# Miniprotein binders against Uncharacterized protein slr1840, part 33

Target 1, 371 residues: Uncharacterized protein slr1840, of Synechocystis sp. (p73408)
Amino acid sequence: MRQILIAPDSFKGTLSAGEVCQIALDVLAPEFDCVAHPLADGGEGTLEAIANNLDGQWQTVRVQGPLPDQTVDACYLWLPQEETAVIEMARASGLPLVPVGEHNPEIATSYGTGELITHAARRGAKQIQLAIGGSATNDAGLGLLMALGWQFLDSQGQSVGWGGQALGKVAEIIPPVLNAFPQVTVLCDVTNPFYGANGAAQVYAPQKGADPAMVQRLDQGLRHFARVVREFDGFEINFPRAGAAGGMGGGVAWALETKIESGFTAIAKLTQLEQAMAGCDLVITGEGCFDHQSPQGKVVGGVLELAKKINKPAIIVAGQCQLSQTVLPNVLKIFSLVGPDMPLEKALQHPQTALKKRLVQVKQYLIQSQN
Key: E = the ipSAE of ESMFold2; O = the ipSAE of OpenDDE; V2 = 0.75 times the mean of E and O plus 0.25 times the DockQ between their complexes.

## First folded at step 13 (miniprotein)

Design r13 (from r5 with K12R Q34E W52F K74R; at its last look DockQ between E and O 0.10; V2 from the best seeds 0.00; counts 0 for: pae E 15.8 > 1.5, pTM E .781 < .8, SAP 74.891 > 70, placed apart)
Fold by ESMFold2, look of step 13:
Structure r13 (fold): chain B 371 residues (1-371), chain A 82 residues (1-82)
Amino acid sequence: as target 1 above (371 residues)
Amino acid sequence: DLEEQIRELLRRAEELIKQYKELTEQGRHDEAQEVLYRFLLLFSELRYLALFLGNEEIYEKAWELLIKMLEIVRELEKQKSD
């Protein structure tokens, strides 16, 4: 009896990782003993992938949205057995929450993300996995930290307020009296520094709505804040990865002594992917990747690297895949949803049908390979 | 006395809401914006204290005050667009 681990990413825009797993289970069972292990890389779909693997409780909290006059109902995943909360910053402070004409990182705040952290702490969380992709903000995490009790004051002793505009006003930092918050791990795959030519403002603020003059103001604000932090406690905030999410990486690393980890690595560890894979004879992984020229994503790459490490064969099912079996020696076969019998447009319109068709072919391949 | 300090913070939050409304109606927008930011800092302090002290009443009151402030902000923006 061959036991198969189904460990895919979502097929972005078409199928969630959980839906991919369910289709695979439906097609391959009962002939094969399949274990579903949907994955994500810390971006969109992360909470859903974890909820499919672990007994979690969705928590919905009314919090501050990215715009000062906005509240949102944001959810996070509470994992009581692990004493862990998994929070996606974008659900409280994300760019999708802002209407297109209102994108403005000078005013957008991360305050609501801090409110989610506070709520999770009250629920009993001992650790927080914080995914920071998709933010609307360039405030270095000031809003988040204010929600946790930090005060940032200007030269007149007044609050600097919210948003990227506030960074250049900071003259005094007052940490909270109580700091009994859970251990925070930031899920981040970006390596950009806090400020400068490759920093948060120059690289990411334009896609959040900043024109060139605003980018300059935001970058100068980040530089000023870095000076104030250095004067406060000697911390050098301008390090690799610090620029993630508008400077959130640097701000929380400084203030909360956080760890910054790869999203895939953190999720694989939390869901015990290596243990699950060790118990199986074969891994099936996959991703959408409907752009013929795109390289493989971090989930597929991470699964294949782990499979190679522990000597497990793998099969890839992808929307379109440029990879060949010659360059991936632990991969037995690659199945592409798009092909002569399933053109790209049809696969995008009918993704469940396209995936099912290829998984039937995977089943036929596996049956034939047993003899 | 921590309880007395919390009561004073709640009273100050209510005053900041009233100050924001008055300053905005007087056209003193820069001062009104500073009052809003002071309110948000005070709101975070109240929620922080409420959550770590396990005080549900303070938590709910702080949230009520935030919603009240945000509704005032929205209402005054609507009047400017008339």
Scores: ipSAE 0.000, ipTM 0.298, lowest interface PAE 15.8, mean pLDDT 84
Fold by OpenDDE base, look of step 13:
Structure r13 (fold): chain B 371 residues (1-371), chain A 82 residues (1-82)
Amino acid sequence: as target 1 above (371 residues)
Amino acid sequence: DLEEQIRELLRRAEELIKQYKELTEQGRHDEAQEVLYRFLLLFSELRYLALFLGNEEIYEKAWELLIKMLEIVRELEKQKSD
């Protein structure tokens, strides 16, 4: 075994994917030639994961925050070689940016995310990867589109304003002339439609501070907006994934004619994961909790599918493994941070130590397997 | 003075509209596009400041400038297609 690819997800709440890679490098080198390839699913840590794989430049821009009275110094990642910007909407329009007790998806705006896109376009972006997890908003991306020059007018010809409250007021749509706007790809893993029982408002607005009455108003707003869009250009916005980030998935897909890809798939392509893995003899992947759902859509599942496709063996290092040693194809062994020598509480308090301890065991296992 | 700052931003926005038109008429499309992006960023700042001050007049004026820019963009694109 000559080269090992280390391609983990974050251990949510404890270690970033980059930190996991660094610890793995520290333990496995110099005995093994190791390549770090931190991954993400388009959620938290996406920018950091990409920045660790590619020669990226951090850009900081003062933009509108999620609430009207807020400004945020938001960062995005510029990839000059790829002429690509990677933007996390949560940096401008995210739920964590809203003060406790002020969560209001009727007022919260995605406008600041649109400002990041505009800044990236000015910087020369030909492509924009837009991660839309962690939103404070249920505005269908209206704020974002307004920052790009879209106008949404009410029946009196006035601007509908910002937030989810604006959706039900839209009577007229005036698009910008986007002659040379960068291609936007939305990163989204949810399959929620735009409105209805499984729509943006009904499923996600409660987590953003909506009471039941507000949820109903927001859902009606989404339904109204969907009708106006259909009347405008015939587009059916109520498709799977359209409900992501309070309808931003649908709004951006419609207005910018974008593709919606899974976060893992997009990041894997951007960072050339398949090529990196093809050059290695083994892949080590992992996440905080490896469960029965992990193989179906998380970073670890994506890595394992790819490893299987190209006939590479894999090792899983998980914070906690809930899977019985079901023989996953091409998985040599699963290592759990938690064990008889490392109680859960101790692993949570000292995640670096816990990971290092397991990686030493991985190292020993690999050495023994070569003999 | 925030009001003075807003007035200066409005002036700059009007200048950018003029520059966009002139550059486009000269066939300098790449430079015109850069001016458009500068305008959009400036507009974002204007809108924020207007909201912060609760000044509806400034907010409306900023919106009028955006509409004007968008109208110019549309008109100049039609002329390219003809």
Scores: ipSAE 0.106, ipTM 0.579, lowest interface PAE 2.7, mean pLDDT 88
ESMFold2 (binder alone), look of step 13: mean pLDDT 79; pTM 0.727

Design r14 (from r5 with K12R Q34E L51F W52L K74R; at its last look DockQ between E and O 0.01; V2 from the best seeds 0.00; counts 0 for: pae E 20.7 > 1.5, pTM E .778 < .8, SAP 78.244 > 70, placed apart)
Fold by ESMFold2, look of step 13:
Structure r14 (fold): chain B 371 residues (1-371), chain A 82 residues (1-82)
Amino acid sequence: as target 1 above (371 residues)
Amino acid sequence: DLEEQIRELLRRAEELIKQYKELTEQGRHDEAQEVLYRFLLLFSELRYLAFLLGNEEIYEKAWELLIKMLEIVRELEKQKSD
C-alpha cells in the first residue's frame, strides 16, 4: 500500500471532518502517506468540508433574515475556479436565526437566501450548490424567487407578501424579464412531497412553530400554490422531495428548472471524491454516531459504496459502531471509539484522545496486514 | 435578534449541565446520557449562531460551557468507575 485516503464525516458535536483528518494524518504518518478528504452530507459542516478540499473564498453578505424585521450577516463559500457558490439556506433563512418563542412559518421568508444567490451571480457564479436543511420557512421558496425578480400577485393585483401565509393568496405569477440565473442544484435527502399527509406542512411545520390550525392553513396554501403553478405552465410540483425546506425543493425545481440531489452525492462530485479515491490503495472513513439507534450515515455509506464500485478496501472508524453486526464486502475492519477501554462519556469528554487511540490501533492493524 | 437567541440557548445549556449532574448523582444514567446528547446539539447550534454573528466572545462563551460540561462528565465518571 502507498496511499490512504482519509474521507470522514464530522463526528457530529465533537470533531469536525477536518479535525478527524488532521488527527489521522498525525497518527498514521510517517508509516503511511495519507490524503485528507473531509466530507459532509449537506448538513452540518458542508461549507467547511468543501473549503478544506477546494480553494474558496468566504463571502459575508447582509441580507433579509427569516423574520420580516430582521437582517442578518450570512456567509457562503465562493469557489472562483469552479465558478460555483455553495450556499446554506439556514445561514439566511434558518430556524436557528429565529428566537424560540417567535418561530412562525406563516411569516418566515426565504428572501435572504435569494439575496445570497443574487450576490453569488454578480460575483460570477455559474453554478449554485444550495443546501436547504434547517429552514425556518414554509413559503415554497416564494421569498427566494421574489429576490430573483419573480412577482406573485393576488386577485387585486397586489404583491402577496412574504411567508407561508402568502401562498394561498397567489393568483398571478409574473416571471422576471431577464431569466439568466446560475444553474442551481438543491442538496436534499428528505423525500416528502409538496403537500398532503406526508407533505412539508404536515410533517415539518410543527417543528418550525406551527400549531395544528396553522399546519392546516400552510398545507392548504401549498395546495393552492401547486394549482396556480399547474395553471401557469403545467408543471407538477407535488413530487418526492418537493416538500423539502417548507416546499423550497418544489418551488426552486419549478422556477429555476433545477434538480434535487443527495447532499453527499453533490459534495462528492464537487470535491472529486472518486478521483481522489482512485489514486489511493485504501480508504478510511468514519462518523460520530454516538447514539444507540442510528444506522450508518450517508457519508460513510456513500464512501463505502464508491469504494466497493472501484474495488478499494475500506476501514471504518465510528463513535459507537452499530454496523458491526452486518456483512460489508469491501470493509476490512470496523473500529469503534466507544468500547470497554473507552466508555461513551469518556469518548465525548476526550474525543481527540479517543479517536487517536483507535487510529493507533488502525495503524498497527495495517502494519500487521502488510507482512 | 440573534443575540437574544444566543442568550436563551446559553441559559438552556446551563440548565442541561445542571440536569446532567443531578441525574448522574441520582444514578439515573440513561436519562443523563440523553441530557448530554441534547447539550451537544445545543452547543452545535450555539457554534453556528456565533459564527453568523462573527462574535468571538460568544464563541468563547459557548466553548466555556462545553468545557464545563466535559469537566463534570469527567469528574462523575471517575467517581462511578473503579
Scores: ipSAE 0.000, ipTM 0.123, lowest interface PAE 20.7, mean pLDDT 83
Fold by OpenDDE base, look of step 13:
Structure r14 (fold): chain B 371 residues (1-371), chain A 82 residues (1-82)
Amino acid sequence: as target 1 above (371 residues)
Amino acid sequence: DLEEQIRELLRRAEELIKQYKELTEQGRHDEAQEVLYRFLLLFSELRYLAFLLGNEEIYEKAWELLIKMLEIVRELEKQKSD
């Protein structure tokens, strides 16, 4: 065994994917030739994971925040070689940017995310990867589209304004005169439709500060907007994934004729994970919690599927593992941070130490397997 | 002339900022809100046109106007809570 690919997810709440890679490099090198390949699912840490794999330039732009009275210095990643910008909407329109007690998805706007797209286009972006996790908004991307020159007017010919409250007022849609924007790809792992019992408002608006009455209003707004869009150009916006980020998935897919891809798939393509893995003898992957759902759409599951496809052995290092090794035939061994020598409480308090300890065991296992 | 259109939009934006402040000071909050929405629409148009022209000066001027409006909004909201 000559080369090892280290391709973890973040250990949610404890370690970034980059930190996990660094610890693994520190433990496994120089005995093994290791390549760090931090991954993400299009959620938190996506920009950092990409920046660690590709030569990227951080761009900071002053943009509109999620609330009308807010401005935010938001960062995105510019990839000059790929002519690609990677944008996390949460940096401009995210829930963490809203002060405690001021969460209001009727008012919150995605406008600042549209400004990031505009800035990226000016930098010469041909492609934009748009991660839409962590939104404060339920505006179906209206704010974003307004920043790109779309107009949404009420029955009196006035602007509908910003936020989820605007959706139910839309009577007329005016597209931008020139649609010379880069190709946008939305990164989304949720399958929620635009509206209804499983739609954006009903499922996610409560987490954004909506009470039951507000949820109903927002859902009605989404339904209304869907009708107006259908009347405008015949597009059916109520499809799986359209409900992502308060309907932004649907709104952007409609207006920008974009693709919606899984976060892992898009990141894996962008960072050339398959090529990197093909060059290695073994892949080490991991996340904070490996459960029965992990193989079905998380980073670890994606890595394992890819490893299986190209006949590479894998090792899993998880914070806590509930799976038996027998469930995954291409997995050589699973290492849990938590064990008899590392209680859960200690692992949570000292995640770096816990990970290092397990990686030492991985190293020992690998050495023994070569013998 | 697109540049002329942009100059006119900038002028209109400044006027809307003034109107918003005046209306709010008069307690005409509903009308002020309408002016704010008109400003936001106009701002979106300005920044988009500035983008199309590749004119950074206009882009920055538009941003300055937004900041000014947002500062006024914030100030006036604080006065309502006092």
Scores: ipSAE 0.015, ipTM 0.295, lowest interface PAE 7.6, mean pLDDT 86
ESMFold2 (binder alone), look of step 13: mean pLDDT 79; pTM 0.727

Design r6 (from r3 with R34E K38R W40L L45Y L51F K67E K74R; at its last look DockQ between E and O 0.47; V2 from the best seeds 0.00; counts 0 for: pae E 2.8 > 1.5, SAP 71.411 > 70)
Fold by OpenDDE base, look of step 13:
Structure r6 (fold): chain B 371 residues (1-371), chain A 82 residues (1-82)
Amino acid sequence: as target 1 above (371 residues)
Amino acid sequence: DLEEQIRELLREAEELIKQYKELTEQGRHDEAQEVLYRFLLLISYLRYLAFWLGNEEIYEKAWELLEKMLEIVRELEKQKSD
C-alpha cells in the first residue's frame, strides 16, 4: 500500500472535513503517502472543502443580506484555472444571518445571492456552482433574479416587493435586457417539488420562522408564481428539486436555464475525486454518524460507490457507528470514534482527540495488514 | 436610450429616499415600506444596467444610494424601539 486517499465528510457539529483530513495526515503521513481530499454535500463547508482541494481564491463582497435592512460581507470561492466561481447562497441569504426573533420568509430576500453571481461574472467566471443550502428565504429566487435584471410586476404594473410575500403578487415577468451571465449549476440534494404538501413552504418554511398561516400563504404564492411562469413561457416549475431553498431551485432553473446536480456529484467532478482515488491504493472516508442510511448517504455513500466502481478498498471512520460489521462491499473495516476506550460524552467534548486516537488504531491495522 | 434610463433611475432613487424618510416621520409606515421596496427594486435594476454597460461610476453611486437608504431604515427602526 503506497498511497491513501483521505476523503471524509464533515463530522457535523464537531469537525470540518478539512480538520478530519489534517488529523489523518498528522497520524498516517509518516508511514503512508496520504492525499487529503475533503468532501461536502453542497451544504455547510462546501466552499472550504473545495478550497482545500483546488487552487481557490477567496473573494469577499459586500452584498444585501437576507433582510431588507441588512448588508453582509459575503465570501465566495474563485477558481482561476477552471474559470469557475463557487457560491454558497447561505453567505448572503442564509438563515444564520438573520437575527434571533426576526426570521420571516415572507420578507427575507435572495437578492444578495444574485449580487454574488454578478460579482463572479464580473470576475470572469464562465461557470458558477451555486450551493443553495441553509437559506432564510422562500422567495423562489425572485430577489436573486432581480439582481440579475429580471423584473416582476403586479397587476397594477408596479414592481413586486421582496420575499415570499411577493410571489402571489406577480402578474407580469420582464426578462433582463442585457443577459450574458455564465452558466449556473445549482447544487441540490433535496427532491421537494415547488409547492404542495412536500413543497418548499410546507416542508421548510416552518424552520425559517413561518407559522401555519404563513406557510399556507407562501405555498399559495408559489402556486401562483408557477402559474404565471407557465403562462409566460410554458415552463413547468413544479418538478423534483424545484422546492430547494424556498423555491430557488425552481426559479433559477427556469430563469437561467440551469442544471441541477447533487452536491456530492458536482463536488466530486469539480475536485476530480475519481482521478484522485484511482491514483491511490486505499480510500479512508467517514462522517459523524454511520447508520443504516449511511451507505446510501451523500458523501460516504458516494465515496463507497465510487470505490466499488473502480475496485478500491475502503475504510470508514465514523463518529458513531450504529451498524454491526455489515459487510459492505470493498469496506475493509469500520472504525468508530466512540468505543470502550472513548465514551460518547468524551468524544463529543474532545472530537479531535477522539479522532486521533481512532486513527492511530487505523494506522496499526494498516501496518498489520501489510505484514 | 439606456443612458437616459440610468439618469432617470438615479433621480427616482434619490426621490424615493426622501419619500421614505418623510412617510416614516409622518408615521405612515405601510406606505414607507412600499416606497422602500420600490427603491430596492429600482436600485437593483440600475445596478444591473450599470454593470452590463460597464459604467463603474454609476454602479458605485447606486451602491452608495442603497447604503444610504439602509442606514436611514436602521436609524428609524431604532427610534421605534426606543
Scores: ipSAE 0.559, ipTM 0.843, lowest interface PAE 0.8, mean pLDDT 91
Fold by ESMFold2, look of step 13:
Structure r6 (fold): chain B 371 residues (1-371), chain A 82 residues (1-82)
Amino acid sequence: as target 1 above (371 residues)
Amino acid sequence: DLEEQIRELLREAEELIKQYKELTEQGRHDEAQEVLYRFLLLISYLRYLAFWLGNEEIYEKAWELLEKMLEIVRELEKQKSD
C-alpha cells in the first residue's frame, strides 16, 4: 500500500492547487493513501495553498487602497501556531484594485500594505511572509514605511506625501521611535535593481500605467531617493531584487532589514514539505502549463529536486507544456492532460475532467508497477 | 502632548471636510482637490497615531471621518454629472 504525496502547483487559469489535490485524492483512493500538499511559488494562490496545509485564520482588514481616495477590505492569513502572518501586497496595493484608466504609479501608494503589517503585529505575529507581486505602485515602499511610523519630509519640513511622485521630494528621513514589529521576509523572484535601464521604473512602470515621460520621472525619483538613503546611513539600495514591486524590495530591505527569499523556498519551509515527502513513498507533482516549450515551473522543479535529494520517486502531471527531458533519475513518468484523447480546447473547457482522466491513468500505472 | 495633537488634527480634519464642500459648491475644483488630498494624508496620520497609542476610539473616529468625506465626494460628483 503506497503512501503518495500530492504536491502540485495550481493549473493556472483552470484549477487551484487545492482542487488538483482533491481530484487526486478522489481518484487514487481507496487503493492508495494520499496526502494533499498544495503548493505555490509566491504568486497566484499562495495564501490559499498555505491555508490548505496549515490551520490558518483569514483576517479581513479595512485599509488604504492603492489610490489616495480608495479604501479596500484586504485579507491576509494568520497562522497562530507558527506565530506567522502571510501577506500578499497585491490585496491592499495591487494593480487589480485599480480601475483601468486610473492606473498611475506616481500616485499609487503602498500604505495599505503597511497597515496589514501593523494589524498582524497587533494580532501577535512574530514573523511576516510578504509576497510583493502584482503591485500598482512605484513608491519604493514609502507608503508602507509611513504606515510603520517612518516620516519622509521635503526641504520645507512637510510630508512628501504618497506615490512615486514623492520620491524626488525627500530631503529628510526620520525613523520611527522604538517599537516591536515582526521580522519581515520578502518573497521575491525577480532580480531587477532599484533604478536604471533594468530598474523598477523602466521595466515595470509602463504596465502600471506610466507613459515614457512618467517613467523618466519615476526613475529620477528612485535615483534621488537612493542618494538620500546613502546620505542617511550609507546603505546602497540599488542591488539585485531591489526594484521588485516598484522599488519595494529595496525600500523594505533598507528600512526593515528584511530577508529576501524565493517564494517556493519560503512556502516549502513554512508548510514542511520535506517532512511530508519523507513520510511518503512517491510524489505526484504538476502544473497547468498549456503553452508549448515552456521551462519547468519553480514548484515542479523544487519538488523534483527535493524528491531526488531524499530518494523519492516522482510522477509529473502537466497541462501540455512540453517539459524538457527531466534529467533527474527519480522521475518515473510524465502525463500530459492534453493529448489525442483530450484536445487543448476541451481540456481548457473541462479541466477537472481532463485531470481526472489522466489521474486514472496514473492510478493504473501505479497498480501495474506493483506487479 | 500627543493628546492635544490628536484633538487639533481631528478639528483640522472636520474643517477640511467643510472647506471641501464650500470650494466645490463655489466651482473652485482645483482648490477643492488640494483640500481633499491634504485631508487624506491627515486622516491616515491619525490612524497611525491611534495605532501607536492603542486608542481604538480615535482609530474608529478617523475611519468615520474618512468615510464621511468620501461619501461627500461621491455626492458632489454625482450632482456635477447630473
Scores: ipSAE 0.440, ipTM 0.794, lowest interface PAE 2.8, mean pLDDT 87
ESMFold2 (binder alone), look of step 13: mean pLDDT 80; pTM 0.751

Design r7 (from r3 with K38R L51F K67E K74R; at its last look DockQ between E and O 0.86; V2 from the best seeds 0.00; counts 0 for: pae E 5.8 > 1.5, SAP 71.866 > 70)
Fold by OpenDDE base, look of step 13:
Structure r7 (fold): chain B 371 residues (1-371), chain A 82 residues (1-82)
Amino acid sequence: as target 1 above (371 residues)
Amino acid sequence: DLEEQIRELLREAEELIKQYKELTEQGRHDEAQRVLYRFWLLISLLRYLAFWLGNEEIYEKAWELLEKMLEIVRELEKQKSD
């Protein structure tokens, strides 16, 4: 065994994928040639994971924040070789940017995310990867589209304004005069439709500060907007994944004629995970909690599926493992941070130490397997 | 003609900032909100047009106007909480 690919997810709340890789490199080198390949699911830490895999340039732009009275310094990643920008909407229009007690998806706008897209286009982007997790908004991307030159007018020819409150007022849609924007790919793992019981408002607006009455108004707004879009060009916006980020998935897919891809698939493609894995003898992957759903999970499951496809053995390092040795045929062994020598409480308090300790055991296991 | 349209939009945006402040100070909040929405539309169009024309001066001016409006909004909201 000559080369090991280290392709973890983040250990949510404790370690980034990059930190996990660094610890693994520190432990496994020089005995093994290791390649770090941190992954993400298009959620939190996506930019950092990509930046660790590709030669990227961080761009900081002052943009509109999620609330009308806010400005933020938002970062995105420029990949000059790929002529690609990677944008996390949460950096401009995200829930964490809203002060406690001021969460309001009727007012929150995606406009700042549109400004990031504009800046990336000016920088020469041919492609934009748009991660849409962690939104504060339920505006179906209206703010974003307004920043790109779209106009949304009410029955009196006035602007509908910003936020989820605007959706139910839209009577006229005016597309931009110039449409020379780069191709946008939306990164999304949710399957929620645009509206209804499983739609954007009903499922996600409560966590964004909506009370039950507001949820109903927002859902009606989404339904109204869907009708207006259908009348405008015949597009059916109520499809699976359209409800992502308060309807932004649907709005962007419609207006920019974009594809919605899974975060893992897009990141794996962008970072050339399959090629990297093909060059290695073993894959080490992991996440914070490996359970019965994890093999079907986003990152670890995707890595394991790929490893199986190309006939590579895998090792899993999990924060907590609830699975007995479910013999995934290509998984050699599962290591849990928590064990007799590392109680859960200690592992949570000292995740780096816990991971290092377990990786030492992985190293020992690998050495023994070569003999 | 496009440059003229941009100049007109700029003038309108500047006027809307004044109107918003005046209406809010008068307690005419519903009207102020309509003015604010009009401003958001215009400033979006200005930045869009400036971007595609490669006119950095207008793009920067549109940003300055946006910041000015945001400052006014913040100031007036604080006065309501007090």
Scores: ipSAE 0.355, ipTM 0.720, lowest interface PAE 1.5, mean pLDDT 89
Fold by ESMFold2, look of step 13:
Structure r7 (fold): chain B 371 residues (1-371), chain A 82 residues (1-82)
Amino acid sequence: as target 1 above (371 residues)
Amino acid sequence: DLEEQIRELLREAEELIKQYKELTEQGRHDEAQRVLYRFWLLISLLRYLAFWLGNEEIYEKAWELLEKMLEIVRELEKQKSD
């Protein structure tokens, strides 16, 4: 019998990647040897996907929230065998933590994310995978760095405080005396530079609550901070991807000498996706993708690219798909949840039923192909 | 002496909490904000030192001071909106 790897993204808004895997196991497992490998791209749901693949320990830490008068209980995933912590910035410094009407990137701080890093380091982490999507902040990681012992002072020798408002005040940078934190890898897929027309403030600060005047102040603050960093140690902070999460990509790359990596690539490496796929005869991947005008997501694309690289056939199960099998040479067949027998509204209302129906068809296809 | 420097930082943080409350109640908001900024710096330094020293007593004391300040901030914001 064939060994099948089930390696999906979540069907966003309907089914988690783990739920997709469980449904596939329920349908296929007696007749086929199936291995679940739920995936994510570094966004929301990343910790849960990893926890389904690896023996992890959830750590709950009381940390500083995005607003100065706020504390939150934030979770990260400790992977003791891998000596790795996986941290989602949004759980400590994320936009969803800010009450409606209080969004303000000039005051929101990334300090609590730095506290999660410190906690993971004391737990024994040698590596940190830091997912930075969904942030409330435009502080270039200043809050995070302060939690790690950095001081940022104004021309009068006083703390610049927190938030994006602090960036333009920085006159002196005092690094920590001891700097032996674990290796940090930042997970993001945006390419925006630190400042400018396509920079962090201009592109992303409006959705975090900035009006046009605030956007201009935040962008000028980022420009000022970039100059101070260059004067401090010659580092050029305005590079592609540096603008991620309100400039955090640039700030941590500078201060912690980190690498910025795509979320899928980092998660695939951490969960040993290539090894798991090499041990199978076929991979089934998928995503919600209920808008046929959208390109394929990064999980499906990454799984297909890897499958092609190591000569494994693939089956796609997606909400809607207009791609031809001939366009994707390693893809045996594409199954769409939505079709004449499963209208879009019914599939959205009953996603488990819709997915199960298509997986039964996958099963029938596989049984027939064995004859 | 590092231990004495830490005690001085803790004492200063406690004084800043009192000073923040007094300045805010007097309507001196710019001065209160600079006191709050100094407080955040001291708490950050104390928690950084606790990390490197492996000293849970310093960590817990810094957290207690932070929570006390946050409670005062929340109380004064409630009075303002009343």
Scores: ipSAE 0.170, ipTM 0.642, lowest interface PAE 5.8, mean pLDDT 86
ESMFold2 (binder alone), look of step 13: mean pLDDT 79; pTM 0.738

